# VHH binders against Protein DOG1-like 4 (DOGL4): the designs that were tried, part 4

Target 1, 232 residues: Protein DOG1-like 4 (DOGL4), of Arabidopsis thaliana (Mouse-ear cress) (q84jc2)
Amino acid sequence: MSKMRNLVEEKFLEFYESWVIQLELYLHQLLIAHNNNTMSETELRHLISKLTTHHKAYYTAKWAAIREDVLAFFGSVWLNPLENACSWLTGWKPSMVFRMVDRLRKSRVVLVEAQVKKLEELRVKTKFDEQKIEREMERYQVAMADRKMVELARLGCHVGGESVMVVEAAVRGLSMGLEKMVKAADCVRLKTLKGILDILTPPQCVEFLAAAATFQVQLRRWGNRRHYVTHS
Below, E stands for the ipSAE of ESMFold2; O stands for the ipSAE of OpenDDE; V2 stands for 0.75 times the mean of E and O plus 0.25 times the DockQ between their complexes.

## First folded at step 1 (VHH)

Design a27 (framework vhh_6qgx_2; at its last look DockQ between E and O 0.15; V2 from the best seeds 0.00; counts 0 for: pae E 7.4 > 2, placed apart)
Fold by OpenDDE, look of step 4:
Structure a27 (fold): chain B 232 residues (1-232), chain A 123 residues (1-123)
Amino acid sequence: as target 1 above (232 residues)
Amino acid sequence: QVQLVESGGGLVQAGGSLRLSCAASGFTFSDYAMAWFRRAPGKEREFVAAITWSGDSTFYTDSVKGRFTISRDHAKNTVSLQMNSLRPEDTAVYYCAASFPGYTLHSYEYDYWGQGTRVTVSA
């Protein structure tokens, strides 16, 4: 089954493709930095900053697109089915990154007690924030059959220019809650990421970011092998 | 061009009130958390208050809790800081700052800054 893409989907697809390419470039740099360990702390911090800026750019673009069509992100055509299946409110689930940290700890990353404690605190907070958003989402989903949806359904039975305008207005109203939830989720994502990076040393940050980027890139590759995604 | 323009500073007696305002332009105001920082004479810049992009949540440094209120107006692209029960230790240059998408306590993470408005609280 082929879906017709709207303008928002097309634009963001193009953006995302470019963004992922750049992510891969940064991943390469992260891996070099990690493997050679010849970079100064200042250089490492600079690299970390580039990555954080890159992620920030993604959400800047995302939020711009969401203003136009938040629904586009609840069926992200720029993602393969595997990526979509792993998505929580249009992105990665914040609590997932702690598992990455745990994996690093089990490998060769040594965290001091203070770091471990802070990470656990952050984990708890992140989980709490996720649950709060999930409850809100649940409430929204349960309330989907509200007056607005009834009106939308009723209007959907009519044909005409005026009716279309009314329907569009209704859809915008209905999308507001979703937009808010998505943005809230994004805030938790970035807060969690920032929190982790604040706890880790620069070398540890590089390792973590490399792992995260690797996972993201590989997830995309794995998914693409199983399900072809049409790209621009 | 991005601009944050603070206003409302001035001289006030201890126990008095001031309302600071920051007018934002040149960026998507509604996407940014807004914050107030202050720098007292001889001290480092410190976080004072922040408000999320939606305006649903606020955060305050302990020393101003219960006295200061941060708010935002999306229609006017403004963020305000109502300062009540002012104390001499509140004397500082107050800066408006914007951060995407959330606020932090760390000034270096903010994207845009105003030039500041001076608040002087006399004993």
Scores: ipSAE 0.777, ipTM 0.890, lowest interface PAE 0.7, mean pLDDT 91
Fold by ESMFold2, look of step 4:
Structure a27 (fold): chain B 232 residues (1-232), chain A 123 residues (1-123)
Amino acid sequence: as target 1 above (232 residues)
Amino acid sequence: QVQLVESGGGLVQAGGSLRLSCAASGFTFSDYAMAWFRRAPGKEREFVAAITWSGDSTFYTDSVKGRFTISRDHAKNTVSLQMNSLRPEDTAVYYCAASFPGYTLHSYEYDYWGQGTRVTVSA
């Protein structure tokens, strides 16, 4: 292996591997709850709480890591190429989660009209927030084109204390802006997830969480199979 | 049932210090970012400081950087604002606010608000 991983990438790789294993264990519990129609509301809420706590732990670790190296989350070493290709600003695209809800609604989950109305309102708000982030990213791209980084590249980058300091300052400015946008995207993800779980009943939440975890696990397995085939 | 209750306001001389506290109840405190806003006489409510749900990052408006410190205590479900080197311009009603999951500079995006505590800084 030619590329050296930095300390942030090594720590997060270890964290993520254990986090995914635990997600798979929770998926088994979700599937049991799905098949067991005698579970109490209290038992279902406890399981839902385990899943939401598990997802919160991911973002807690992620936000600590991006403070040190946000670029590690673009093309992450702990994800296969398919998982990386499906990322929108370092994670799942918030508006796409409603396709999963729609699919479940058509075949498995029965929603009352009040829930449907609230989900539609949430979908519209989520899309709006998503578009705001995309517009900020566009303006960030314009600001990057105006940076002295372009002019420094034209000057030629012979090694010197001042030229190294200018490049380092530009890279730090880029990283801070990118961190802000990644955190904003994560806030939309968390708000959307909470909004969906607040609207759905406990049995419906279990169905949704099971579908979401299944998708994540299968995306990882499918992407690993393609990688294995090309290297076998 | 959700409550944010501020305390610790009062009258203080310029250059002095004051510590505001905000007690939270009725929601899962550890899931929320917490912030302080203030409203000076004749002005709109403005952002002062914020802290992430984990407590590992803070943000301050420029006029208070280096003078104010926000902190949170998950065991007591409280957020505090230590205000040092106070100036007459800091005179305002200070409000505690909570937002899920992250903070913002825009007051209209906060989910819960306290009633405020008055701080008056005399020349």
Scores: ipSAE 0.014, ipTM 0.512, lowest interface PAE 7.4, mean pLDDT 83
Fold by ESMFold2-Fast, scan of step 3:
Structure a27 (fold): chain B 232 residues (1-232), chain A 123 residues (1-123)
Amino acid sequence: as target 1 above (232 residues)
Amino acid sequence: QVQLVESGGGLVQAGGSLRLSCAASGFTFSDYAMAWFRRAPGKEREFVAAITWSGDSTFYTDSVKGRFTISRDHAKNTVSLQMNSLRPEDTAVYYCAASFPGYTLHSYEYDYWGQGTRVTVSA
């Protein structure tokens, strides 16, 4: 019992597979840069720029896709079940990147006091932005429950063409609300990523981006191990 | 293809007002944060004001806060900057810029730029 993919799902699946392959290539370049201290500051900035552009390309494609079908991003067919289980509002939870920075600090990255202060300020701001979105999500869920009850009651009335209009209005309302929340969450993601890169030096940025890309790639590989056992 | 076209610049006396407008085309305007930057002769471009893709939040540099107001119109694909209580130090070329999906203080991180509109504030 396979679900037929719509055109949006098919196009984004093709995009995402290509995007992940390119991310793995960039990860290889980041690991070479990390192990080779002979790269110039200009070369490191160019590599960091490639990664930043790559992440922006993902969100550009995502926002085009959610405009057409935001529900495709809740339980995405291009993500394995483990990736979907780890998602917070269709993507990574922004505050989680600070845990990654903390792990780097404990293992090899030495930060000056000014950087530590700025990172803590950014962490607090990021958590505040997350909580604001979570409150909006709660309000949406409450409103959706009330609306759904009303629309379901109307469907039970059997008024023909009006039932179609009511269902369409409910689906449009659901989609518009979710699209706005997903875009807000993605803005926090990109703002957090950018904020960290602005605080770190180019060599530290390379280490951070390498850790982030490694986690993303490995989470996908761990989840894909399960893929074999889901098919008879 | 992609275009940002500024208008509304000119000469004004100190204490006066100007309204700058920027018309956007060739990209999905509603997905982009919009900003105004300015550059005085012989100086670098500096951030002035920004508005988020939704229009729900605005940001200003301290020197213009309370005097300038940024707004956007999604139906017309325009962003505007209302400049009140103008000072001679506001004299600059003003640039409209677009960044996906959020604003930044760094000019080099913007995706699209207008040609600029000149604002001269006489003492």
Scores: ipSAE 0.280, ipTM 0.654, lowest interface PAE 4.1, mean pLDDT 86
ESMFold2-Fast, scan of step 1: ipSAE 0.238; ipTM 0.645
OpenDDE, second read of step 2: ipSAE 0.737; ipTM 0.873
ESMFold2 (binder alone), look of step 4: mean pLDDT 88; pTM 0.898

Design a28 (from a2 with E99Q W100E G101Y Y102S D103L S104F L105G F106Y T107D P108S E109T E110G; framework vhh_6qgx_2)
Fold by ESMFold2-Fast, scan of step 1:
Order: C-alpha cells, then structure tokens, then sequence
Structure a28 (fold): chain B 232 residues (1-232), chain A 124 residues (1-124)
C-alpha cells in the first residue's frame, strides 16, 4: 500500500511550493540587478534583505513543523529524490556554500585580501561545527539501541506486557533528540549565511545569493524532470 | 582542446529572423551553463541570454525577452539562439560562452570559454 501523508507533511508541502515560487522570483530580481549594473547600494541592500527575510521565513516555518513532527523532514515528501539525496540533516550542507564563494574570484568585483582571510576563517569554523554535529548524530544512532533495550526491559517488568504510555514516551524521546540536532544544523546554516553576507559587499552578496538560488532551483527542476524521463 | 564555434550570422531586414548556433567540443557539455553575449559597434560586451547546465532555466536581458529563445541539444553538443522580430539595435557580434555549472555573473569575466563571434547586421 502507498504511504499516506500526515497533516504536517501536507501543510509544509503547500508552504514549500509557494516558498520556492517566491525564491524563483527573487532569483530573477538578483540576476537583473547583477546584469543591469545601475542599482544603488541602498537598492542592492534592500534586495539582499528580501532574500535574507525569505530564508528566515523558511526556518521559522520549518522549526514550527519539526516541533509537531521532525520525522517528516527525513526523506521529505515535498522534496524530490535528488533533493533528498543531497540533504545533510534535513537541509543543505553548510560547507557546500564555500564552493560558490570561491567562484566569486572569477567576478569583475574581486575579493580583497581581508575578505579572503575572513572567508577562510569562517570556512574552517563551519567545517568544525559540521563535524561536531556529525559526531552527535553518530552518538544518537548508537544510543537508539540502548533506549530500545531499556524500554523492552521495562515492558518485561509488567504482568500485562505492553503499555501505550511507555511506547509513546520512547518515541517522544527519539523525536526530541532529532529536533535538537536539526535545529543545531539549521543554526550553523544561518550563522554561515549571515557570516558570508557580512563579509561580502552588496554587489558580491547579490552574485552569491544568485548562485545559491540558481543551484537550489536547478537541483529541484532536474530532480523533477527525472520522473518525466523515467515514465515518458 | 576546448572550443566553441558560432555560426548563423548574417544580414537581415528589421522584423526578420535569424538562428545562431554554437558547437561545443573538448569538454563535458552537460556540466556547463551556456550563454550568448553581444558587442555592438562602439559599445561594451553585454549579456543576451543564458541556459543552465540542465536546460531547465533560461534567462534573457529585458530588450530581447519574448523575441529571442535560447535552447540546447545535449546529443549534438550545441546551444542555439532563435532571434525573431529583429531590430536595428540588435546589430552586433554575437559570442557563445560557457561557464562550469554555476552561473554566478552575467558580465563577461564570469565565463570560462568563449567563441570567436558571429556578426549580425539588421538593416533599418
């Protein structure tokens, strides 16, 4: 039988589809701003602010949803298989963004030495934060065996054998652990994004955000096309 | 080894059509975003149109949107620009350019490989 979607999955799917449509509109504005080099610094800062607000809206909605059902974000139904394959703890891998930053060296607006140094320091810190979270995930997976064994032992102490409350408590504990790790990963993502934008000039921010949005939109479209190619 | 060769330029009257083609060789074509730029007499090189490595997204400068269509053929390793409703201000040398996957800039400095150009003249 086919998997049925729960309410959290349905609500977030609707949110995400609208969010991606708006991201594509912002991408169009970023590309126009870069191509037609007539915008003032104030206008560029306003556009960058719209993108930053848009990303913050995503995390606000995500954190509300994971409070209700964090497991919906592992193998998400609103993402295609390619997007899911490229996910690291329910989202983009923070260090990946530095590959996009490295391409700014090809830009007409070159990075100055001070910016290169700060970006390299941020990259090292971001990779360190990623490794810390990966170690916590490994510990969580190992602890799963201990929790299951403890709950099975507790059930064995009852003459009746089974308790709905005990099973629900175990599942809640697992979900809370995943919630903390997903939020920790999202905090690294937001700190990395803010750090990069704080180091870059407004024209460089526009170019960086355009690159990031292009990658996200193309990955989604390529993955969606796979179904057409497979079944057409 | 890497080469981009443009063709299809010529003289056409205002309101006419031309199709430009760019043949790519010496690299993995499907890994590269492709673009068309143009340089009018006495002006700097400007962006015209781009297509992503997957072919799913196309981008146009406002002056050509609705009149020009960029497309790619992975089997032939070609990118094409269909130009309709041509205007005298479209007169320029048109250049094919390639950038590895990430389309970071629409200025000419962001592109890794360039063709030699093909001339388009639109008579008034």
Amino acid sequence: as target 1 above (232 residues)
Amino acid sequence: QVQLVESGGGLVQAGGSLRLSCAASGFTFSDYAMAWFRRAPGKEREFVAAITWSGDSTFYTDSVKGRFTISRDHAKNTVSLQMNSLRPEDTAVYYCAAQEYSLFGYDSTGYDYWGQGTRVTVSA
Scores: ipSAE 0.000, ipTM 0.110, lowest interface PAE 16.9, mean pLDDT 80

Design a29 (framework vhh_6qgx_2)
Fold by ESMFold2-Fast, scan of step 1:
Structure a29 (fold): chain B 232 residues (1-232), chain A 125 residues (1-125)
Amino acid sequence: as target 1 above (232 residues)
Amino acid sequence: QVQLVESGGGLVQAGGSLRLSCAASGFTFSDYAMAWFRRAPGKEREFVAAITWSGDSTFYTDSVKGRFTISRDHAKNTVSLQMNSLRPEDTAVYYCAAGTLWYSEDYNPDEFDYWGQGTRVTVSA
């Protein structure tokens, strides 16, 4: 028996909640490290390694889940509406992390010219990869419309409740292509993250990761407060 | 300094087995997806097998599926390729590679950031 859609959503929700709790704990450690000038390079690299391992654990769990039900990641139940509104192809938009990098250029310990050049090269490459994936998504949208129309026409799409079963069959036929596209987007995310961390010094990596984690945690908190009335 | 070192190659008769190992220094395998490629005399480099940094997912080229097994030892920072039921056409130099962009269906060698020097495998008829 194959796994059910509801089970995939339930399992990933449980995983994601635990993953975010651990991210907040790592954020606390990053902020302590950023404010403490006495940590050794080895200690900073160990902390950076914990964060990179944590992010890779997310993609490992995600890819296992999308293999079972990729559609669970479009309008995810473990994300609040604000988080979903800010998603690009089931996750963060890779080029957006360069806004966190731009913050480093204004710090007291500035980036050297060689780093600035490498980061700009990575930014250009990242935007190119994003555009390539966006074009691929457009092709999937066109293919989905054409295939769905043909299959619905052939199987009698004008029959009430039976249309749901026919639509499900058509959607299942396209899921493998959609899974490939989502994995491609995630690969750009991982490549971008890896590239930035390879260019930055350990103290700069800590500052970058702290900024990224702060934004992610804060976005979740802002979105969760949508359900509560806030008086001015 | 980043380095990948292969070992375990050698001469074996058809139907035999070999275990290749790849040891990394200067980085941790958990930071990368790992793959094995091979290059036979007069041919281009081709994909053989890959494993994700978690070790949870493995990929194989059709010609070795069911005969070869890729595995990872996180504690030793090594990736291994167990080769069973070897055939003369498996004769090649085998390369260990590390990368983050190899998740395409084609497993293009250009998507791998680091490469070993290779270890020679010769399968006699």
Scores: ipSAE 0.000, ipTM 0.235, lowest interface PAE 11.4, mean pLDDT 79

Design a3 (framework vhh_6qgx_2)
Fold by OpenDDE, second read of step 2:
Structure a3 (fold): chain B 232 residues (1-232), chain A 125 residues (1-125)
Amino acid sequence: as target 1 above (232 residues)
Amino acid sequence: QVQLVESGGGLVQAGGSLRLSCAASGLTFDDYAMAWFRRAPGKEREFVAAISYSGGETFYTDSVKGRFTISRDHAKNTVSLQMNSLRPEDTAVYYCAASRLYWGTTYSPEEYDYWGQGTRVTVSA
């Protein structure tokens, strides 16, 4: 059954559909580049830059949207249930991308010792940052559940105007905190992505980005087939 | 239109202090990491300091650690660089820069979306 969408959800849905289409186009280019050894380093770097710019565009749009309604991203109507189930604080879990790195290591890609060491350091740091955010989120959830959500539940039983105002204030407070958490999580994502790209050579970056994009696109396809979800 | 306007540059003796300020307008300030770069005569532009979107993290080039402090004021949409114990080698044009979405500690000038016109800092021996 289709749920009623608010304006933020509708706008972001439209954006995301377009964004995914473009991602698929870039994926195609990445795959060509990966399979074609004729591209120069400059060309590869340019392609990498296009992808990073594309990702930045996503988060730019996301952050604009969450400022209006962060709660929209905790439902994420533009995602299918499988994508949602795999989400960590409204996006991909940063530490997950190291699976793609591992794939590189098991493929024809040869990482030098210095790269391996740096990647390990980054992995540790990423996990630490994830845990820190998780702890903060847990603290926030517990605190809000005890204070604000209880109040919301209690006041929600009343029809009085004053009660409505209090409920709205509580929801706003909750949203502000969630926005901070989401941004923090996104920063970890971006740091992790940038960190990986800084460690890898341009050919390795292309392969990594291809793997990541493939996973994202396939996850969406698998989820859509399973749940018969269409977003257009 | 996005604008970054630097101020606070000038002539100072070695060992002296300066405080640079950058006023940002035309952007959602809280969504940007802010940084200072500098370009000395005959040299390439180099990273000096950066501060995360929230202000919770700061980063410095090695040569300025312990001497320079970057900060930001969200209410005023400003980023500042307190420069203490200045040295002649700190002489440069200092540029304010903004990066959409903080990428972390390792970023080049190409990662920044907006730049100021710069303010000149001259440290005499």
Scores: ipSAE 0.021, ipTM 0.395, lowest interface PAE 5.0, mean pLDDT 87
Fold by ESMFold2-Fast, scan of step 1:
Structure a3 (fold): chain B 232 residues (1-232), chain A 125 residues (1-125)
Amino acid sequence: as target 1 above (232 residues)
Amino acid sequence: QVQLVESGGGLVQAGGSLRLSCAASGLTFDDYAMAWFRRAPGKEREFVAAISYSGGETFYTDSVKGRFTISRDHAKNTVSLQMNSLRPEDTAVYYCAASRLYWGTTYSPEEYDYWGQGTRVTVSA
């Protein structure tokens, strides 16, 4: 039913709204650190750690939620339509962050040769991991069609309660398969984020995290505005 | 609530083999990356090996590559470390560790949420 939300959706919506508010507060701290250039390396590392912990908290909550209802993440009620349209396997596409790094490099970030080489190696690895997951998802979708056909064939042989049980088993199988794919995608996201932060200096990390948070906050604002404003 | 219990430690001669096991309880094992760390007398805690939540990725410190193999059994909620060609410098207390969200390449103890009490391994000449 279109008018109802399940418990998992309600809980994660409350979590996500609070998580985004805290992200915006951290963004303000990142922008102050970036503009002032007076913070020590220790202070910058502490700020980067707060952002890293914040992102880890998101994935901790997400994995708990997908274990209960992974399908909630394929039509997320806590995301506006624009945010949902930009999703790749329930989240940001890992390789997209390298475009942010490239743009920062052209603007003001001075990357040494060793960093450029490591970032390119990470980019190639990230692209490979994405393609592997995309192939596995395609295979999963084909297998779902075949399994559904088999379950439908079984329904032609039986009546009553067995038909209901077969449908429930198929839905359970679908959810388990999707949970594995979402976790695989999230692992690529976390490895990509960690890899970038390990390569960059603390000031470069602050600039990168500020750019990423700015994009996320602005995407949400643009999408929310379109919900209540007529297209001009 | 959460417990990691190591077993399989002991005294072994150089060139010998030993298998360590870690039994996990009170957590959703399939959501955790697992690792082994060791601490020798007078030294800091050192990364040894790690395995991803799915078992699809393994990581080793250079000094044990080709000698040690990490594996996991999802049905039994256990992680194992097969140690071959043991050396006196492998003498340490070995700790099992779990991380809900393993970032991949970090060797930092701070990235791990739960720890066992440790099992002692002594390699004699």
Scores: ipSAE 0.030, ipTM 0.506, lowest interface PAE 7.2, mean pLDDT 83

Design a30 (framework vhh_6qgx_2)
Fold by ESMFold2-Fast, scan of step 1:
Structure a30 (fold): chain B 232 residues (1-232), chain A 123 residues (1-123)
Amino acid sequence: as target 1 above (232 residues)
Amino acid sequence: QVQLVESGGGLVQAGGSLRLSCAASGFTFSDYAMAWFRRAPGKEREFVAAITWSGDSTFYTDSVKGRFTISRDHAKNTVSLQMNSLRPEDTAVYYCAKGEYVFTLSDSGYDYWGQGTRVTVSA
């Protein structure tokens, strides 16, 4: 619930800062693995597994937090303004990771025809799931505006304990709808990530994960640089 | 109190089919991911299939992809596993599990489990 807002924000901020530090350490390992072609397939699979577990840990923590206060994830205090501006339903837009996949096609890492076909099928499916969620969110926004306006109008005519309970019910309704949409979007993210990793070989997985992590880390650094310049 | 009750297990010949069902109660069914795990004699519990809270996304372990289908019915609070083209290697006790908002591949990510239903596939 929203009544736990400050505690949820502080707890997730602490989690996220540690999570990003660990992501940067994994990125360093991915770059070493990518540049050192002597690593065994077993070693590469182990590294890929660590990254997969790390991303799953993020979503486990996120869903626990949104259960308490989903609104904390819309304009998050642990994200800089640039990161917030690039968010699609509180995270990365699933179809955008295929830009990282396109990087593999243009690199020295060769994708075989069967992989290209599977990646295109996954891209189409991901785009379809993404658009479905966008349509649901549009319907949610319209319905939420109508319900919120009606509740606020009724509260304007009645003052007392009943008003407090009606506000709490309206806020809970808003939160539950947003939780549903955010979880649906996160499920598409995880399904897309898993799908790509299932199609790619271990060396290709390392290159893909390195590209994705590099983009995430650089976006944070660019946004933090702008923030510090603004404040200094 | 959360309860998960599995049914539909039995003895079947290789190449046959079985449909497992799990009746869930004591929680808001539509808010949580559901999964099936199995434990073969002398082996650890392994992931089989999962379905998100909405029913819009499913995930399968590679050995069952194309053969098994997980589904859910929000009106009946049930999750089902349709098992086709069964193999002797599919012989196990099958467990229904309640997860958080998304599925995990690890059994540690699930907080409630059914008692299991036995599936035996003869060669």
Scores: ipSAE 0.000, ipTM 0.100, lowest interface PAE 19.9, mean pLDDT 81

Design a31 (framework vhh_6qgx_2)
Fold by ESMFold2-Fast, scan of step 1:
Structure a31 (fold): chain B 232 residues (1-232), chain A 124 residues (1-124)
Amino acid sequence: as target 1 above (232 residues)
Amino acid sequence: QVQLVESGGGLVQAGGSLRLSCAASGLTFDDYAMAWFRRAPGKEREFVAAISYSGGETFYTDSVKGRFTISRDHAKNTVSLQMNSLRPEDTAVYYCAARLSWYSTGYPSEYDYWGQGTRVTVSA
């Protein structure tokens, strides 16, 4: 299975680097759109659609990869240490994006009261969904220290036969549990993103997506600079 | 059709406990902040306790703080009020209320839906 895990990491690294390059190109387009008041609603909707499709492509590739090796996404080789440190269940923490939304309250494209109310309702619902997943992750982590798991770890100290097979089966079970939790977290991420975009007008969507993409790109750049300074 | 149905009221001795429940139907329960209000004979409705739509935040009027606990069960579409150390002054009809918002308020006029109430009588 280590050979298959190495292949998954290699393929996803290649995918992710291309995905980030395209995100930076879309960010450039979002910033142009944000600063150019001549773009039509149709043009803005087309750009928003490109970003939405781009994010969906990420989750399609991720879910295919985690089906093969979910552990590759915990401490990912395609992410720098800062990106890994800021991860919540292998990705961005859903409630964090509402910090980007808060910037819209001070923008040229002012939020109306009905939108503010809907966004706050979505923020609270998102936090609830996060807490539910965090409780499941806590139960999962506690189960790692359960008597059965401790006993299986002890058996792993003896080479041969039945003990090796039992330990390997347990590890596979743990990976399957992580896959389900990661997919649940990703579903909250996509639901949160869709919810925000459904509430906002096209110019507000462009501003929100630009803020989110800027954060992702800058976090990567800050981490890469620090890594270069400390390790190169 | 939205309905809030309260239950659990009754007669109890001072120092005793009661648990009130409110079952919500006909609304997306998870989208509503919930509250309990009470009305004593000859008085207007007063705020008792409230819970955010996620259950992450609770609010209480000073007179019930430490004695009453509000909670919600999203699976059962129910909000509950656990009332401990009851006093004769707690005698009232207790109403469940729902507000389409992430936050609750202490003002009856700001709630969208109301139950018919359940009576609580605390004897000395």
Scores: ipSAE 0.000, ipTM 0.078, lowest interface PAE 22.3, mean pLDDT 81

Design a32 (framework vhh_6qgx_2)
Fold by ESMFold2-Fast, scan of step 1:
Structure a32 (fold): chain B 232 residues (1-232), chain A 123 residues (1-123)
Amino acid sequence: as target 1 above (232 residues)
Amino acid sequence: QVQLVESGGGLVQAGGSLRLSCAASGLTFDDYAMAWFRRAPGKEREFVAAISYSGGETFYTDSVKGRFTISRDHAKNTVSLQMNSLRPEDTAVYYCAAKPRYYSLFTSEYDYWGQGTRVTVSA
């Protein structure tokens, strides 16, 4: 319960710190590959695969942790306040990655018309999936304020231990619904990332992944300089 | 008053080994991430290795992975860098750094720094 929740937060915090350091190391490798243009296509594909595996490892760990305590991901202790302020449903907003795609117009390897068309189609679909999740979150929040939930909240304020258990069960149900919604958002994130990488050539994938990793690392760097997040 | 004091630098021939040590005082050592950075002549500081507050996780830049080992001693409030199979390219001033909680490859994120210890690797 409470001790288990604390343990989950501590374990994910240590995981996330390690995960970000490895992302910084991969970013260094991506920048070398992009700037020096000395790597073969096979070497570039291997590096892209390492980044893809790294991102999948994050979601594997996240989904395991969310099963134990989804609320820990809303206002996470392993994120600084700036990172938390920029979060959309516990992570990056899927449509924002298309801002990184704009970098590819300045790439040494020019985007062909077929790629531009596919990226635009993916952008539109990603925005649609994102809006669908936002509508689901709105329905979830409205359900929290419905007649039954208001009655349970009122009961919890006026009665002792037996009603506390009833309210706790209702909150657990809300947490399960929230878990499903967060996982749906993460699926859109992974689908969007895979879609972009499937459209791009290996050199373009390296440039895209470098831009995305740079943004994530810089956001953490800026927030950490202003405020260090520590456990009480 | 927080102090990080490095030791163990020196002159060594290529293929040789050195052990750097950093003694920390004036901070709650167990709450801090510890890292080693280096600055080669005419260059800016670059990341070398880091160790978690617990000592359970270590991270290395690719150029030193397999050759260098970082460790910490909680009883002595020290962090060490064992450097094996040294190359002329490893010639630099090596700095110990500390920051609370979060690790980073960025020098600007570290709150506390040692004065540095010089490592010279001859060809």
Scores: ipSAE 0.000, ipTM 0.368, lowest interface PAE 11.3, mean pLDDT 83

